VH-VL binders against Translin-1 (tsn1). Designs and how they scored, part 17

Target 1, 220 residues: Translin-1 (tsn1), of Schizosaccharomyces pombe (q9p7v3)
Amino acid sequence: MNKSIFIQLQDQIDKEHSIREKLTAEVDLLDEKLRVLQLLLANCEQNLENQEEILEALEIIKSKTRGLAELASNFPYYKYNGVWDRSIQKVVYLYLLASWTGRLDKSLRPTYSLLSLSEVGQILQVPVFPEESTFHLSIEQYLHAVLSLCSELARQSVNSVISGNYHIPFEALNTIQKVHSSFQVLSLKNDSLRRHFDGLKYDLKRSEDVVYDLRIHKLV
Key: E = the ipSAE of ESMFold2; O = the ipSAE of OpenDDE; V2 = 0.75 times the mean of E and O plus 0.25 times the DockQ between their complexes.

## First folded at step 8 (VH-VL; framework fv_tezepelumab)

Design b1 (from t3 with heavy chain D102N, light chain S29K Y49K D52N; at its last look DockQ between E and O 0.02; V2 from the best seeds 0.00; counts 0 for: pae E 16.5 > 2, placed apart)
Fold by OpenDDE, look of step 8:
Structure b1 (fold): chain C 220 residues (1-220), chain A 123 residues (1-123), chain B 108 residues (1-108)
Amino acid sequence: as target 1 above (220 residues)
Amino acid sequence: QMQLVESGGGVVQPGRSLRLSCAASGFTFSSYAMHWVRQAPGKGLEWVAVISYDGSNKHYADSVKGRFTITRDNSKNTLNLQMNSLRAEDTAVYYCAREGYNFWSGYYYFDYWGQGTMVTVSS
Amino acid sequence: SYVLTQPPSVSVAPGQTARITCGGNNIGKKSVHWYQQKPGQAPVLVVYKDSNRPSWIPERFSGSNSGNTATLTISRGEAGDEADYYCQVWDSSSDHVVFGGGTKLTVL
């Protein structure tokens, strides 16, 4: 066997590695900002004073996501999407949360509803359709994000009770119920997504419990 | 056909304010992010600010952040730059530039430029 | 802040190929754009996204980007190509658009 073949293979390995490093670097920058926004939104029902910071974080994340999209579009999507899938999922999640809680813009008007994949794409100015060969928000990423949102809503429903916002648990329950019903009609092909969906049952129960407790205590 | 025309430039003292405007024509203005880029006399290009197609997002260079405000009126096809607390180093030709059209990807390049308007800040 | 470095000047004879470099730390991971600016005129986009050329720009203009250097290549240089050329990127770290210092191309 010609040793030169191995040299060529090594060159390819090195090239691929270099690409992954480039992508990872961008994702790392994005992840840093995602952590900030996640913290800001963790108790957003209790603190409205941080809205400017939230908006700034959202803008930064949008910019970085777009930057990543630009870079990633130079390479085969399915070869490298593992580098950013979780991060992009988190991006979508946080924007869903921001929108649901009314923190997406200066209006401070909770929607208590889900942004669609298309809407998220529009907001982030990244493609969702139809170019699967280039960077895009995937359906799977979106669905994961929705499930993550439900978990967070269940969590925040408890916190909202503590803060005296007794309507939030009902809105959360309503959203989680709708998500649960919607997912049941989906033909999920991804094992990871199926497993994540299985966790939704717990979130639903958790949310129901909060609402029931409120009723028992005659708070609603 | 496609045109960007800057206006509002002039001579102003330090600390004063000036408002620049860019009139766009020949394209769907509301579909494009718009930028301001400036060039000091005999110097290179310096990015100043960007505004998204619907005006919902804005970004500024550190050198002008807090002093300049970029706005747009899509109903009038106009881009504006409010410049407050002007400094000598703000002296430059100010260009409005259209961001290259790629609605779904964040490529920051400028495919069309105005001819610029001169701003001179001097005591 | 991210910095782009260009040679202050490049000279070529008519008909020769001019190469203008733009150096930046790991610039190969960025999309590089190039602008031509003639005296007293506004800049004109000549290359975008490393190697793409607007339809109104002659095929003589091309671009490449790898490693730490992006290059604008102007083949068959003409007197009309005399201008300042600027490279430009978007820096994700600072969220700033960054221009190089510009290169004056002279066709002798």
Scores: ipSAE 0.000, ipTM 0.500, lowest interface PAE 14.8, mean pLDDT 90
Fold by ESMFold2, look of step 8:
Structure b1 (fold): chain C 220 residues (1-220), chain A 123 residues (1-123), chain B 108 residues (1-108)
Amino acid sequence: as target 1 above (220 residues)
Amino acid sequence: QMQLVESGGGVVQPGRSLRLSCAASGFTFSSYAMHWVRQAPGKGLEWVAVISYDGSNKHYADSVKGRFTITRDNSKNTLNLQMNSLRAEDTAVYYCAREGYNFWSGYYYFDYWGQGTMVTVSS
Amino acid sequence: SYVLTQPPSVSVAPGQTARITCGGNNIGKKSVHWYQQKPGQAPVLVVYKDSNRPSWIPERFSGSNSGNTATLTISRGEAGDEADYYCQVWDSSSDHVVFGGGTKLTVL
């Protein structure tokens, strides 16, 4: 047996473990900031005095995402992308939510609109369609984030009636309907994404029910 | 803490007009549909009118349609009822009432009422 | 227009259960609300959407709604429950609120 081959294999295992530890540490720091922003955006329609906190959280998350991108670009993308995949989906989702709710400082899109993948990449200063081995925002990360946005919009639609903001339910329904129709024309080859999309009908129904209830009472 | 205070009641002759006001405090007035409900002496409750939270929709009981006008001023937290061509049958205590709402429980119930103002229409 | 029918009066002995009915065609398809009114006072909500109570109303008050009859139930009746009770619905065909004629509850 050639002993040198086994020594090289062990060295590679140790190196890969060290790389994963470094990436995981950076992702954990990002996740802490994601939790803060998520809380701030969950009730932002009732709490307009928190705008400065939201803008600070967005900038910190942008900085952390770029730091992760720089670190990750030293390594093969598809070997390590599982370390950050869910966290980057959440970064994209929270930027979509911040834009939809009118909380991005420099957004040129009107409130209640959906940022494109290209726009998210520009805002975060991260590539969106790079080579396979380079850090980037993937189409699948973006599509998962859009579906997660719809779930949150359905939830906020319910809460906005409680707080007396009757405009939100109509805009939420409009957005969810557009996402639903857009996904129906896609050829989804990813099982995880297809299962996520299959659940969109519950968000659509919930949003429709809120709007229907408002219309039936003829008081909107 | 929440208050609905009606005013503008009194004794008037048939055919005359009267304007009722309801001052609201202790809650966000512009978030609620508001109603007028009346009660003739010794009789039951009779719904009169509703106005939506922003004033865009109004409905009236048949007995008052064309004679009464419900309005609101959200900047002053005030609900109003203009009563024209008054008749003896309009004699009643007039209550303003707040429509409760809950997404899961729906609408069209009255969770808070004022104390009422008396309108008497007699010769 | 839509009509709600209530008995004019109901009497119960102290500690007994009072049941006040509200009749209407297919009333089980509507949400029924109940109000208590004591002499010289404004009405107060006691039950909404058939069976829900405001937090300040004792659990002795309950409601049900099925078929052509809604019922307000007051268990362990007290002298303080003596009042007029009104049922109320929204009628979508006329866009009107409709009240029942009222039921006078006496505890004797």
Scores: ipSAE 0.000, ipTM 0.424, lowest interface PAE 16.5, mean pLDDT 85
ESMFold2 (binder alone), look of step 8: mean pLDDT 93; pTM 0.954

Design b2 (from t3 with heavy chain D102S S105K, light chain S29R Y49K D52K; at its last look DockQ between E and O 0.02; V2 from the best seeds 0.00; counts 0 for: pae E 18.4 > 2, placed apart)
Fold by ESMFold2, look of step 8:
Structure b2 (fold): chain C 220 residues (1-220), chain A 123 residues (1-123), chain B 108 residues (1-108)
Amino acid sequence: as target 1 above (220 residues)
Amino acid sequence: QMQLVESGGGVVQPGRSLRLSCAASGFTFSSYAMHWVRQAPGKGLEWVAVISYDGSNKHYADSVKGRFTITRDNSKNTLNLQMNSLRAEDTAVYYCAREGYSFWKGYYYFDYWGQGTMVTVSS
Amino acid sequence: SYVLTQPPSVSVAPGQTARITCGGNNIGRKSVHWYQQKPGQAPVLVVYKDSKRPSWIPERFSGSNSGNTATLTISRGEAGDEADYYCQVWDSSSDHVVFGGGTKLTVL
């Protein structure tokens, strides 16, 4: 049959593959820095000495996110957004965690609250709510990040008791409760996001159990 | 490196008093409930007392209640046991023990122990 | 006052499985913890919350608890396992910590 049309199709396949490889390589470098920052933030309440390292990691991640955004803007968003979707969720999540714990700046003052999607976009200098054809932070990426934050706050409540910071479990519970009630009013059409939200009740229960243990221990 | 070091043991006459101390290092002492556990020569382990992480709650075994007082000084990372009206049956090695962390009441186990200090009550 | 009952001694041949029991009224409703004490040494936690093992304790140490009996199981017994073993619970009615009388394990 007509072999020249298949040669033309193969050339397009090779070009798209080359684009995916370049984007994937950039995402892999970003992921390396995300793993470092995640470890630094895991027990950060007990380790104030690592603040300069955290600030450095945040700036590197911001720079790499901007670089990815610039590279990705040369290509159709919907063809390639799957390459970075999970990594950008983690960028947002780690910035939410850094803000909540007071690690976005040298003040070391926890906010105990959520940055909005708009605030994250401003900090990272990445668009939010644009036409879908351009690189942006999506609502679904942000919502996944908020749910991941709740899971981490529930886990960190244990560490904060060990370190003697008994205020953290109450703030974590307050945040998780507010997220839980806020998500009840959302219409979650994405199966992955709905499954993630369905698990929030276990984080809520775990956080409630930590607070309960603190109150009973002090009362007895 | 975690360390619990008991001191203050010795030989005393019945009816006298003795004060034991336990120096803690290598962990956040003020985050943990602390216990005294004793072991008479050739006998098993006997729980003596507990003090909560901030010192607000104390509990004693019936055999020592009213005679022994457990205290802590979180600024010096020390646990103490004041033993009054000592009897021959108080003769034992006294261990300082750290309570393992738990979210629920009822999980009272000892994840780290000192090497003990010997108390002998004899005439 | 809650009472825990242990056999005074247990003997096993090297390489065989040792089982040390801890009896108590409805002990299956309590969390049972186990300590190993070698001569002249402080006790060491080997099993807690019935069946959990500290990360530094070999997996051949295991525990179970149901009904009126908790059991510490030491698979492939070694001479180095010779020690006194104590079970321990917290008793809610007295708010006291209670130890069993101890079991001397001998590996012949």
Scores: ipSAE 0.000, ipTM 0.411, lowest interface PAE 18.4, mean pLDDT 86
Fold by OpenDDE, look of step 8:
Structure b2 (fold): chain C 220 residues (1-220), chain A 123 residues (1-123), chain B 108 residues (1-108)
Amino acid sequence: as target 1 above (220 residues)
Amino acid sequence: QMQLVESGGGVVQPGRSLRLSCAASGFTFSSYAMHWVRQAPGKGLEWVAVISYDGSNKHYADSVKGRFTITRDNSKNTLNLQMNSLRAEDTAVYYCAREGYSFWKGYYYFDYWGQGTMVTVSS
Amino acid sequence: SYVLTQPPSVSVAPGQTARITCGGNNIGRKSVHWYQQKPGQAPVLVVYKDSKRPSWIPERFSGSNSGNTATLTISRGEAGDEADYYCQVWDSSSDHVVFGGGTKLTVL
């Protein structure tokens, strides 16, 4: 009788493992595409000719994200969300970046602003309701993505100076300042998010330094 | 048990208006984005419009944008299509279709279709 | 605008395998869906996301998608398979759902 109980437990373990493997496989595929898009957006201010590739990558990532959402919706969210959290954060981040830099669509108009969680959910066609036990974009994922965006904006601000786009550092600084101010009013309960937020101070300083340097050298 | 039933079709003159309805049953209507797809006589399928699960977002084909309005009433499990400024080229069987995902706007496929309702625009 | 190209007609003998193609620029990077429409009836989803099959659709129906061509395969063709078949994608550039022109399948 005891042996039977353990056999049943093993079966359950095997099932859970199988589910994780399936989810991981989907996430791995997604991650591959995320790497491509990240590369495309890394120096997008210097290469406007890759817009078609960027749009294609965005579409693929959207598709894969939705595929993951479909698969994941068959299982308890909080049991398996560890499999995709980082990847989904990156998805959100890249879409934020694409939007900020004007690469989200054919308009090629930088917005220099942040998409909301709701807007990202709409674009990706993924629910953003935290009360749901199915696949959704979480607030934490979004906030992590925003912080990642700030880091990238600080980085790209330097690159933009090199390329002669002297307005970008100001826009980046403005965005980072707004994010910093906004986060200060948030009651962050997540340790990971708090740690990530601590890094924002550095990004802010970095961005400020770039802008100040531009002013000192009278480039703007 | 899942069912979509279109109604409201008929014959109208160009420039007139018509309102189509789709009654949904057998599933949680409020959880699904809904679409209209039309088919002209002897022709292929053409996508018309989509509405999100809660009605907060809408999108239209260029051919109907500004003339057609898609709405839904989740309390009544109904999808609607208000068609204004009708043209001869709007003549078609109009289908309501459920999006295969419970999401909004993208990579749509249609897992369930109604029987369709015929709209004829002629002088 | 994104365009999907299908042959206007395909013929197959009973018991043979029918293949209906759907051409599109880099369609292999998109999710392709297929619908069957019999005369006087509404379309029915037969394949979605390139190769997935609804549970109510026979296993004889399968799909593939690579490069510039998606293919709907109907094995062991039956008279009941005579219908128009449409491929469909969503195009992010235009934000439109796009259908192919349809293929009439005849089982001789």
Scores: ipSAE 0.000, ipTM 0.497, lowest interface PAE 14.3, mean pLDDT 90
ESMFold2 (binder alone), look of step 8: mean pLDDT 93; pTM 0.956

Design b3 (from t3 with heavy chain V50I D102N S105Y, light chain S29R Y49K D52N; at its last look DockQ between E and O 0.02; V2 from the best seeds 0.00; counts 0 for: pae E 11.5 > 2, placed apart)
Fold by OpenDDE, look of step 8:
Structure b3 (fold): chain C 220 residues (1-220), chain A 123 residues (1-123), chain B 108 residues (1-108)
Amino acid sequence: as target 1 above (220 residues)
Amino acid sequence: QMQLVESGGGVVQPGRSLRLSCAASGFTFSSYAMHWVRQAPGKGLEWVAIISYDGSNKHYADSVKGRFTITRDNSKNTLNLQMNSLRAEDTAVYYCAREGYNFWYGYYYFDYWGQGTMVTVSS
Amino acid sequence: SYVLTQPPSVSVAPGQTARITCGGNNIGRKSVHWYQQKPGQAPVLVVYKDSNRPSWIPERFSGSNSGNTATLTISRGEAGDEADYYCQVWDSSSDHVVFGGGTKLTVL
């Protein structure tokens, strides 16, 4: 057995490792900003200070995502996408949430609606074509993000009721129902996505229960 | 940078009308609900009226309902309060205030206030 | 109508902690906000949502809310803290913003 073959293999392993490290470093920086934005949107305080901070965070995340896209485009997408998939899902999720709550721009106007994958791509200035061999936002990443949004809306609907904000549960339910109906027409082949989708039933039930309780108590 | 400046205050007789204005700068005016709050001399704060960011919704304190009208011009970054059928008890410093709001929990407060304009209703 | 009750005045020595209370029926279930008003000036938000502090307000200012009483706490009181303090809530029943009667804080 030729030992030189193993040396060559080791060199390749080292090269791949180096690439992963570089990508991971960028993703780590992105994750830090994602955590900040997540906290901001979880509280979702509307004032000059917080909104400016949200907008700044969105711009930074956009910039870092684009930077990652540029770097990642030098390498095979499906070889290294595991490095950034979760983070990019979170990016999409937070932009969906920002749009839903009206924090995406200075208008501060809630949409209570779901951005499309194409719209998210346009906002981030990142390709969304599934046939692209370079960095792109995938359908799976988008779908995961949508499901994450539903979970958050279900969670916040309960919080809103506790605080006496009774319109949020209805908007949340409406969104979750639409998502649920839309997913039912999809043929999901990804196990992770299937599992995540299974959780949507619980979120839907939760939201329905909240709205039901509001009606019983004649709060709406 | 952020500033609210009230104007239009003065001395008027009972039954007369007065129009107050609030000029906003340093923030996206059209994105925020605005309020009027008044304070009689030596007394506490009293909420007067609210107007939504786009002017589509308005609400008034019972003490001024039917007499006062709150409006806004987002193109000019101005908040207005038309006060009709003024009474002696309307004598107060009138403040415009920007609403701070939490999306999820629905509470609101006043994060910025103008310096106020004095309205005196006397015979 | 919902009513908020504040003591007319509170006095503290410099360096001591001032506590201003705001009473209301089940006020602990409401969001309470606090404003500081110095003589001849407009009110300034010092605490929002019971215990949150704007970034421009010193850490000496804090708030709590439970049961039937909300409390504004001013630690290490100084002369500059002399002002009227107002608590504020929103009443869902009447859809009105309600202020307390105000508390005059004196630092002696």
Scores: ipSAE 0.556, ipTM 0.814, lowest interface PAE 0.7, mean pLDDT 92
Fold by ESMFold2, look of step 8:
Structure b3 (fold): chain C 220 residues (1-220), chain A 123 residues (1-123), chain B 108 residues (1-108)
Amino acid sequence: as target 1 above (220 residues)
Amino acid sequence: QMQLVESGGGVVQPGRSLRLSCAASGFTFSSYAMHWVRQAPGKGLEWVAIISYDGSNKHYADSVKGRFTITRDNSKNTLNLQMNSLRAEDTAVYYCAREGYNFWYGYYYFDYWGQGTMVTVSS
Amino acid sequence: SYVLTQPPSVSVAPGQTARITCGGNNIGRKSVHWYQQKPGQAPVLVVYKDSNRPSWIPERFSGSNSGNTATLTISRGEAGDEADYYCQVWDSSSDHVVFGGGTKLTVL
């Protein structure tokens, strides 16, 4: 083959690598902020005084997500979306958690309820259901985030009993039951999503056990 | 069971004001976004305004923007509509409506309606 | 300003199936809701999210939504189904709720 053809191919490989490095650097900065918010929300039942810290972390994550969306718009979406997919899933998950726990400012939904995919997109000012290959929140990211929320709700259900909050276990069970019923009617063809959903029964069982234990000890 | 009861309608001259109220019972009012929807005599339904569950977000139809103010008092389970600078075109039955919830998608529908209160704006 | 278009009226014989259409640009990408309003009464939700029924609404009421048309179908029409029917969506570009103009269903 002509050597100039291989030089052109190598130049394209180098450009794609440089683009991925730039995007990865932004994702790494976002991931740092996600870790901060995750820690704040894990403690939010015990710390009613951390509301301003949570709101600040949410705004930083929104700003970083918008910045990533703007950077990503300079490049073909489906060529590079694997760089941010997990991190954006976590953004969605933490917004769902913030809303469920009553810590999201101006949430469209009351405490103990779920935001829809389109409501998360509206809050983040990021498109959903795009007609073009534009940076967006995907259905798969949202569904994974909902399942991750259920795991955290089951965990917080256990911890809330330890801290003496007996209302949270009933609300967590209600939410996990609704998610479980809703997923049963979905035709899940995505292997990763199907595997994630298969684990939901353990979160449901754990949440049911907490509620059962509370009924035995509080009603007897 | 569940009830939404509107009040405050009446006959007024153009340019005047009215305040409508909607009393809610039989559900947790503070958990729901609320709307006003109106219907001119012999005409179809026209959306007027929305207020979020905690009152922090509001939106208005273009026909009433700047003249109407939607508010709520969650301690009294009441929804209100302050209507200023009334026009003949504002003549309608005014309904309060509760927004239904579906967590999969942001789909705004009205699962319960009041019986309405009549507002007539005429010389 | 998003627009929903409904026929002004639909007539069916008792026992026959009525279909009420709601036209809108790419309405298949929106969730469509339907309300029944009998004379002198408030509207009542009959179908939400395209095809779901409240538990108190008979299975004779069904809905579909694809492309530029949503349809409310009332099988085995009864005199009690005689009413005005409105379709409704939410328009995210304007943050407005939009109703169709209404369709008067007559039975007989």
Scores: ipSAE 0.005, ipTM 0.489, lowest interface PAE 11.5, mean pLDDT 85
ESMFold2 (binder alone), look of step 8: mean pLDDT 93; pTM 0.950

